# Designs tried in a protein design chat: VHH binders against Flagellar brake protein YcgR (ycgR). Part 9

Target 1, 263 residues: Flagellar brake protein YcgR (ycgR), of Thauera aminoaromatica (c4kar8)
Amino acid sequence: MAELSTPSPASPAPLDGGRGDELEKFTLRGARQILQLLQDLITHRGLITAHTGGGHSFMTAVLKVDEERGRVVLDPSPDPQANRRALAAPRLTCVTQLDGIRIQFPLVGLGEGQDKGRPALFAPLPAEMLRLQRREFYRLQVPLAHELSCLLKAEDLARKPVEVSARVIDIGAGGVAVVVPTGAAEFVIGGTLPACRLALPDGEPIELDLEVRNLNRQTQRNGTEQLRVGLRFAALPRAADTRIQRYIFKTERALNAKARGGL
Below, E stands for the ipSAE of ESMFold2; O stands for the ipSAE of OpenDDE; V2 stands for 0.75 times the mean of E and O plus 0.25 times the DockQ between their complexes.

## First folded at step 2 (VHH; framework vhh_7n9e_1)

Design a1 (from s54 with S54Y; at its last look DockQ between E and O 0.01; V2 from the best seeds 0.00; counts 0 for: pae O 13.8 > 2, unsure alone 64.6 < 65, grease 27.2 > 24.2, placed apart)
Fold by OpenDDE, look of step 2:
Structure a1 (fold): chain B 263 residues (1-263), chain A 125 residues (1-125)
Amino acid sequence: as target 1 above (263 residues)
Amino acid sequence: DVQLVESGGGLVQAGGSLRLSCAASGFTFSSYAMYWGRQAPGKGREWVSGISGYGGSTAYASSVKGRFTISRDNAKNTLYLQMNNLKPEDTALYYCARDEGYSSSWYEDYYFDYWGQGTQVTVSS
């Protein structure tokens, strides 16, 4: 009776040697960004696969972020053996997905304790989190209530200057995505739109140059076609960058608070 | 507690007009995009119209475009739907709904976190 050695589930191949430089684009190291992403995981009740090494893993979740103590609180496994492995591991590799984006982060220095009388695992905040998204920068989905718009200075088919007020659907440190009616203007990938105006809720519009990076036609449920335009900030003043970042963080915080029932 | 209460429905002849109201309470009204939806007998719920928190942006289903007008009075915490040139196919239970706050598009998946009980609109041919 030959014991069919069930092939040990192949350790997820180390994300292959794509040059360390490409991974850096997806790595969050900012304390605020890390905290926000952890809060997002809490809000979405994201299940996390925690790898303890040796082909062992268990399911967990981030229960709380303790900013005062600089630690994350994890749900312990119902399996005491899994918890022992986790505590003995030099590194816990946490893998999850949020909004279709794979998130990976290491935790080191795990300890056990109690949170509000319940068993919990504790670890210092991760120094870095990997968010594998296709885009170079994190993009905040803009709430419709904020009514962000961008006045695009473009050209029509006849190369006549036209101004198009476009709704901003997402925003990040590197640019914005907007939607425009089909035929409102002609866009060319790699083209520059000079002296555009991005309207944020906190003040006067920001004048900036935009570079067209992608074009996607979208058919709406009503059958109307719209053009989604991905735009890169070509030359963003430092003051503008600060405003954009502030908006993003403020909005994310508000959304998270709302999701927690606080608003 | 969040409450949405619709009113203004009734029986109207084809070609007639109605104005629906939705009174909102229990939340900061201006901070949310609001929607009108409807459910016809034997049909699923469908989106009719939407308006942004401050009223600067509006959207309409193709079936009602040019006939219906969505508006809001944030001082009164009230959402409105002016319905003109009503048709028998507009017969439905009309309800207002609050956006969950994550939607970036009128035309993609819309998510509501609260909705009212609705007001009946009946259009007689």
Scores: ipSAE 0.000, ipTM 0.233, lowest interface PAE 13.8, mean pLDDT 82
Fold by ESMFold2, look of step 2:
Structure a1 (fold): chain B 263 residues (1-263), chain A 125 residues (1-125)
Amino acid sequence: as target 1 above (263 residues)
Amino acid sequence: DVQLVESGGGLVQAGGSLRLSCAASGFTFSSYAMYWGRQAPGKGREWVSGISGYGGSTAYASSVKGRFTISRDNAKNTLYLQMNNLKPEDTALYYCARDEGYSSSWYEDYYFDYWGQGTQVTVSS
């Protein structure tokens, strides 16, 4: 009997072959490209979430690239337990954003040491970095004063229909991001929420179908947990699309006027 | 030390059925949405199905909808995939996967952090 080969633990990636091929074109493997991207993160003081597995992560930053030794120098966590988890992990999955573009890279062989007498973490340069650019849709951070909401038609933990009014935190031509309390409803990536209602400040709410694209657990400052749910519009009528675009444009214009008025 | 171990694969004739299992350990199983993926020879990984942490929501790839049923037993830390009316194009190594939950923009693709060893399903014509 032939033995089944074991897939290695790896950075999160899409499960379909078409998406795998699509991600490859955003994967940087050249040493020069990797060095430049790391230097860009240093220059912009990019904060990085380093995932150690088991749902644990800590915030870090690339302090420098040591080209002579072929390694990156990272900021240790002020939490000693986070540092211990990082050093014990077989890899760190580092995630950050640069100019609105998701950057992801693995670090293996993490070690502890000092840089100019200060504690630091070290790792060999990553062999690859993902620069996941999705520029098809502009995103607007919704001002809190607008109190945008989206009524989601979902199911609760008992598999019964429930309507959840979710606060919209980001909106673009292709979808919204919302927050809901953990446990208010159940969601799964790839799931469809039919006949949801997006409430814009003007006019009647827009009825639309939404597809769940991502789910992120977030802990608020007061310790309560919520889900950030990324939702894509499906089959958006032209009139609805126009209303959404007008909201985005008007809001941007108002925000820009406020910024200029502050000068 | 998250572990996902698939079982239940095998050789089956077209039109037949199989039930796959995925035993999970090293994490609070009910806190995570779980997924099945597959990899056919010479192809990349393909998303097949997903189920929410308490099982209230499910989703399926269009190629398997109506034929496959995902389920979970949180008391046994086990994920299942009931596969009916199997076709030769369903031949693949089937993996269970856990939702990573990375923070990203609302329109980015989803990501998974753990994959099982896989169990082979072969459907003969």
Scores: ipSAE 0.047, ipTM 0.608, lowest interface PAE 6.5, mean pLDDT 78
ESMFold2 (binder alone), look of step 2: mean pLDDT 79; pTM 0.806

Design a2 (from s54 with A33Y; at its last look DockQ between E and O 0.04; V2 from the best seeds 0.00; counts 0 for: pae E 13.6 > 2, grease 27.5 > 24.2, placed apart)
Fold by OpenDDE, look of step 2:
Structure a2 (fold): chain B 263 residues (1-263), chain A 125 residues (1-125)
Amino acid sequence: as target 1 above (263 residues)
Amino acid sequence: DVQLVESGGGLVQAGGSLRLSCAASGFTFSSYYMYWGRQAPGKGREWVSGISGSGGSTAYASSVKGRFTISRDNAKNTLYLQMNNLKPEDTALYYCARDEGYSSSWYEDYYFDYWGQGTQVTVSS
């Protein structure tokens, strides 16, 4: 009677803690960060794919953030069945993009109601938002008061050289995001814009080559369409890099001081 | 329904040339940015080239710049990729993709709403 030694259940291999750590750097859990990102989605009218499970989804948008009640207001689907699925789902997985960055966040505890007499979906604020930024460098949101601009050397539809003055909305060591009027020029991802001029507050514009890395069409609150262009510094002189870093540092410091009530 | 159908792939010797075509249907072709991408065996998808709706602007990956030429015929709803001086490293499944019209990124397929099944390009040494 050979006692068949029942093989001890192999201890589940430790979930390779490495993948979790990699996502953590892209996960926002700070209330302020989450609120800001949701506000950005509102401002940019970011379309959201809301997954309800079972292979079903619908298009929505964040309409409002109610900070007092700690909830987000979503645009309901025109399909009543989609809304029913959303309300029945234990979790809504929202996927969107902003500035070429994939954003994912869960919503739980959905309810329906009215916001200002219009049908709406309500959910508590997400506890976390995943922002998959594959940028090498931190991007500073440029204060509107700084009025940073970049003169883009681009081409129009007829391949004629055009100069477009673009507002810089964010800046990092690796590049800038700018906004341009729709139709001002044609941009192709991977394309190079040579001899552009970045205007910083501290001196003469910096001449540099820019590579188009992402494009995002967005509608402003006033109904005007604009194109957000993510640009990488293709060739940055050391002196220019230093100036950019200095600007970022100085601005961050000022913003932080203001946030602390110091200014 | 939106359709993208690639053709023109095949076996070619190093230094040879191929011309890929992508036939588009089910949408206003001239209104969209179009892209060529490729996927080599055991590698992820990479972009190869992009072209604006009018064809006025083009871009190329550094690996293909000077060798490949993207073009389009909006009257024929067709995207082209002329590939010259092909190298074994160019061996891949080549696919055309449509820009979703809202945003574009090469980081993920999420930013493309449609792509074809691809055409195989094999470059022998």
Scores: ipSAE 0.005, ipTM 0.260, lowest interface PAE 11.8, mean pLDDT 82
Fold by ESMFold2, look of step 2:
Structure a2 (fold): chain B 263 residues (1-263), chain A 125 residues (1-125)
Amino acid sequence: as target 1 above (263 residues)
Amino acid sequence: DVQLVESGGGLVQAGGSLRLSCAASGFTFSSYYMYWGRQAPGKGREWVSGISGSGGSTAYASSVKGRFTISRDNAKNTLYLQMNNLKPEDTALYYCARDEGYSSSWYEDYYFDYWGQGTQVTVSS
């Protein structure tokens, strides 16, 4: 039984910036500013994580902005299930990073169609976009060459202990995001993973406790799925915090130097 | 403190019905999109249904469309999921969730930052 997704109405909804007065000052509501930021995402080929609900997301990009019709055009997933979830969702929460600054915006009324003969997803322009230019919201995208990993002490389906070496994809002052193959271990939102080991380049691995905050089945641009696990540092010794902050700072400096100097 | 408390789960025969409730506290309930998700052993969290803050817009996973109905009562800070014609494949821990797209409360803060403890739904053959 294949049932069509319930489409959302066309009217854009504002970002829920009322959840905190402190974030209001990072919210862009001007039409010109929103259009320029979306164009910057296109120009920099920014990859966007589009959250469809139920802990599911897929990777996409803004292909173009149709200013005269007031629409954004998104790259569909090669996974048809990810596209169906997106079209069924009451809103699509788009998250990305531009020059180290977190960008977030909702899309409501997502539809499918064609752009220059290619499949595409369409939505009205967001009425607001969140541009979080503050260090405490910063998540360093870990360079592939660093091969950062975190050894997770988790459980398998049979509730037996299992150790999973998970690749760290981003790191901030308060936590990491990791990816594991689907089925490598069982995770529960709110659960704790004691005595995990975070491997940084500057010494011995850090033993730390992690708390599972988010689970996302993330469909990559090639259509494959990974489980993305958001982990909070539950008990972080001061020495470990210093090492993590140093890693972030040194890596930021190195990445910024490459961007300024070219080769 | 944000709290989401699910209830209404249980053991039910295939073809039966259950109504889940999610009592919300510690935030302005009507300002948030709310979702139901479920997690079977060995699987990640699966999105089931979502509802806008006003209740005017709803969406459903194809596997439950026509059988499940999401609703909310903003005066009582309560989210509901009416589940009809239940199947063994619906067996899971069911969670309500709040969209915490930019909350500073959680370090992985870009999607679904708050889930309840869940309520077990078990559908026998």
Scores: ipSAE 0.000, ipTM 0.138, lowest interface PAE 13.6, mean pLDDT 77
ESMFold2 (binder alone), look of step 2: mean pLDDT 80; pTM 0.818

## First folded at step 4 (VHH)

Design b05 (from s54 with S103L; framework vhh_7n9e_1; at its last look DockQ between E and O 0.01; V2 from the best seeds 0.00; counts 0 for: pae O 12.4 > 2, unsure alone 62.8 < 65, grease 25.1 > 24.2, placed apart)
Fold by ESMFold2, look of step 5:
Structure b05 (fold): chain B 263 residues (1-263), chain A 125 residues (1-125)
Amino acid sequence: as target 1 above (263 residues)
Amino acid sequence: DVQLVESGGGLVQAGGSLRLSCAASGFTFSSYAMYWGRQAPGKGREWVSGISGSGGSTAYASSVKGRFTISRDNAKNTLYLQMNNLKPEDTALYYCARDEGYLSSWYEDYYFDYWGQGTQVTVSS
């Protein structure tokens, strides 16, 4: 009897909620536009999360664009397993931001090689890139000095209640992303974490309900593995929403003023 | 090598029940949250339910809450979906999935990595 077979792991398909028509206006397909955007990522030293499928990703960066050969050169992970996953994947889905705007693009045909005598990953230029310039996709990268945290009420591996103080790495109108140590708690997409507490610098923590929207095991650029948890604000009282928006706006202005003043 | 094999679909009358299974291999099953999704003909994929690695936490789409029950048997590396009170709008190809990537937005749509071939559920009126 032949064993039932499933296809080998396939490239992850992005779930844009069936909004392909709405995203088309943010899609760059011109070679000149794509080259310029990639160059902008290089110039601003943008950190890129490269998704390899199966809920795995690693941090990378575009080191250069080889315009003559039509290729991009990426920084490999210090974790050899992350590099092996990337090379085995039928595609990488790269996600980053530039000036607070979400950038997303696929890379196929990833190969290993060298750049100026150093190990590097390379792939043909992407045929398209998404540049999602709209308010609901914006996220603020939280400065480490702010020490933003979110107290999550979850369960540990033994199904016992735990409270986990998770560092907030970005925040937007609709939610936060946090990092937690591997094994500190279990999460499930679609699960609700009631009565969590978001600690902003300027007042008492905000009590809010959070919904788990994504889970990703990330290898940081230094090789450390953490669990990145994407959390959506469920029902959010007007006062809490106002405080969050105020924090985002104030922090953006402070960071932008410092960057301009130092330029 | 990760392998997910769905089974248990079929043709049922409205109001009936089915139990889907997903046999998993090639990874430490108990370390991963697992999910069911579905796709009706000509439609996009829809998240249905999820369960944590230990099985202690579950979540359901509003359209199936109260009618469907997700469970897992970590000793058998098997994920289940008990579907009761089935309705014609439940007709779809059902997939199990392991883990998810972050591709769209951390505050809206969820990215699923479906690796099974799926099992067809057809509910006649």
Scores: ipSAE 0.230, ipTM 0.705, lowest interface PAE 4.1, mean pLDDT 80
Fold by OpenDDE, look of step 5:
Structure b05 (fold): chain B 263 residues (1-263), chain A 125 residues (1-125)
Amino acid sequence: as target 1 above (263 residues)
Amino acid sequence: DVQLVESGGGLVQAGGSLRLSCAASGFTFSSYAMYWGRQAPGKGREWVSGISGSGGSTAYASSVKGRFTISRDNAKNTLYLQMNNLKPEDTALYYCARDEGYLSSWYEDYYFDYWGQGTQVTVSS
């Protein structure tokens, strides 16, 4: 009876050894950034694969960030053996994904204890977190007080033309990210949405063609699912580009002034 | 203190070229994406070009694409903008800006937190 050696689950391929320099741009080391990202993992109940080495891993989640103590609280495995391996490991490699972006971070100094009477794992806050984002340029987060909308001309599941009013969540020189209700329309990455209308506060909507670049399902804080759609400006008239840029700079200036206590 | 100082502006004829420089100090230059913007008289600010911290990625406004080239020397803490085939409509105060570089999990919060005083570029017809 030949013991079929179950192939050891392949260690997650090292993040492609692009020159250490290329990963630096995706590495968060700021305390505020790290805390925010961890908090986002909590908020969205992001499942984390924690690798303990030797081809072993378990599923966990960040339960809490304790800023006062400088530690993160993780959900222990239901498998006691996994927890033992985790505690014995010199380092945990945590891997997760939020909004289609891969996140990786190390945890060292893992300990076990209780949080509010429940078993928990504890580790010091990570010194760094890798967030593999594709965007490297300025994107203005659209303030809630200054809502932008984009009327998308798309198709529904039956390939019937539909118009979807989408909230713009961020805008840059190259495109917009919008949020739409799940099932409002069908989107295909690489597909073009012709004759869409971007509404800016300074005048009439801008008619433009949009290319779908990213699709991400996301869960809101209230548990509602929505679709985030990344859209590139496929053809942007010069006048439209100028208006968009003006809006971005104007809004940015206002936000910065507010942040500095000037407003 | 963070400082950005632009230079290299001037008067040039249409079709001519200029090279702008932005000297950065007071921060780790290579850790930040940098941008060029411009403001023509009586107009709002306009984004012109951007470059990642490493210099590996660049972007351009449609109005300058194919004519302008952004680059950086991180060893010298300097940002550059090579402007070729200049047009009268390129006349503006050109300024460099730093990206704050704050990242969120779901969307990126990029803000310009600092910009220079600018250098004047005038293109005559």
Scores: ipSAE 0.000, ipTM 0.229, lowest interface PAE 12.4, mean pLDDT 82
Fold by ESMFold2-Fast, scan of step 4:
Structure b05 (fold): chain B 263 residues (1-263), chain A 125 residues (1-125)
Amino acid sequence: as target 1 above (263 residues)
Amino acid sequence: DVQLVESGGGLVQAGGSLRLSCAASGFTFSSYAMYWGRQAPGKGREWVSGISGSGGSTAYASSVKGRFTISRDNAKNTLYLQMNNLKPEDTALYYCARDEGYLSSWYEDYYFDYWGQGTQVTVSS
């Protein structure tokens, strides 16, 4: 006897298996590839959202891979109810990112125990891992010093046109994420914002149409509410695409150089 | 407490029409974008339509554009979905949702917090 569970807003949705045939070319099934990817998640301390079904999920991480026993060791949730749901679930769907690349994999046969005297969750190694590495899916976190902005053309509460300058927090070949003050304009997921202007550090603003893909209301520590808006490039001219790609590559290389020992 | 109560579902023949309602309480309705989503048996959640707080902007999934119309009555705190030319593939449990969510950038995967138990729509061929 089960009730239909209301989905939780706290978790990224896993990809629908019915669309999986298009994803097959991004699916890793080799044991060595799977082990290497799991090790990369450990090395980069990748946080994982584990979906337990019924709209429930929790944050975890891969603590280690036990190659001899063919299993992964996961960090349990500090919430005992989340751990109970996970252990009762027939399957966990794990979703994470590594350098802007989406990674998704199933875990079946979850158990609990101890690792080095601390509570841990254990599962057999996944038989497959999705590594969605495409230009359109990569996201660069924009350095605050770059002061990237996008002038959004939207509507206010009175249905009148309004222009709002939004700070760009991440950018990819497929779109940007921005933050705006709550109440500055109205947004609707799936809606189109025509003739917006993206300001890159070099050159004139790029005029482009954006589609709203996600909305998230965030309360800052000072009590001020901000809206985080994910925006997809609806149509991108070749010249604009080239400028955005150049910015992403140059910034990524500069950040990698800084991490390795730049100023 | 935020409460959303869906109604208006039922059994209808292909080519028919239904109007769904979502009664909202516990928040300033006109300040939030509202959405309809659906889940067919054995399938993932699918976004159907959205409407801005003032009703000035609407959006529709490609599968329903031209057949469904989203609207709202802010004085009555009620969201509507007028469904015309219904098809068997529209058979699903329909949910309304408030404001926050996302639409996948590579696939049509959708995530919203569906606060209600939904209303069942069954379309016979």
Scores: ipSAE 0.495, ipTM 0.826, lowest interface PAE 2.2, mean pLDDT 81
ESMFold2 (binder alone), look of step 5: mean pLDDT 80; pTM 0.804

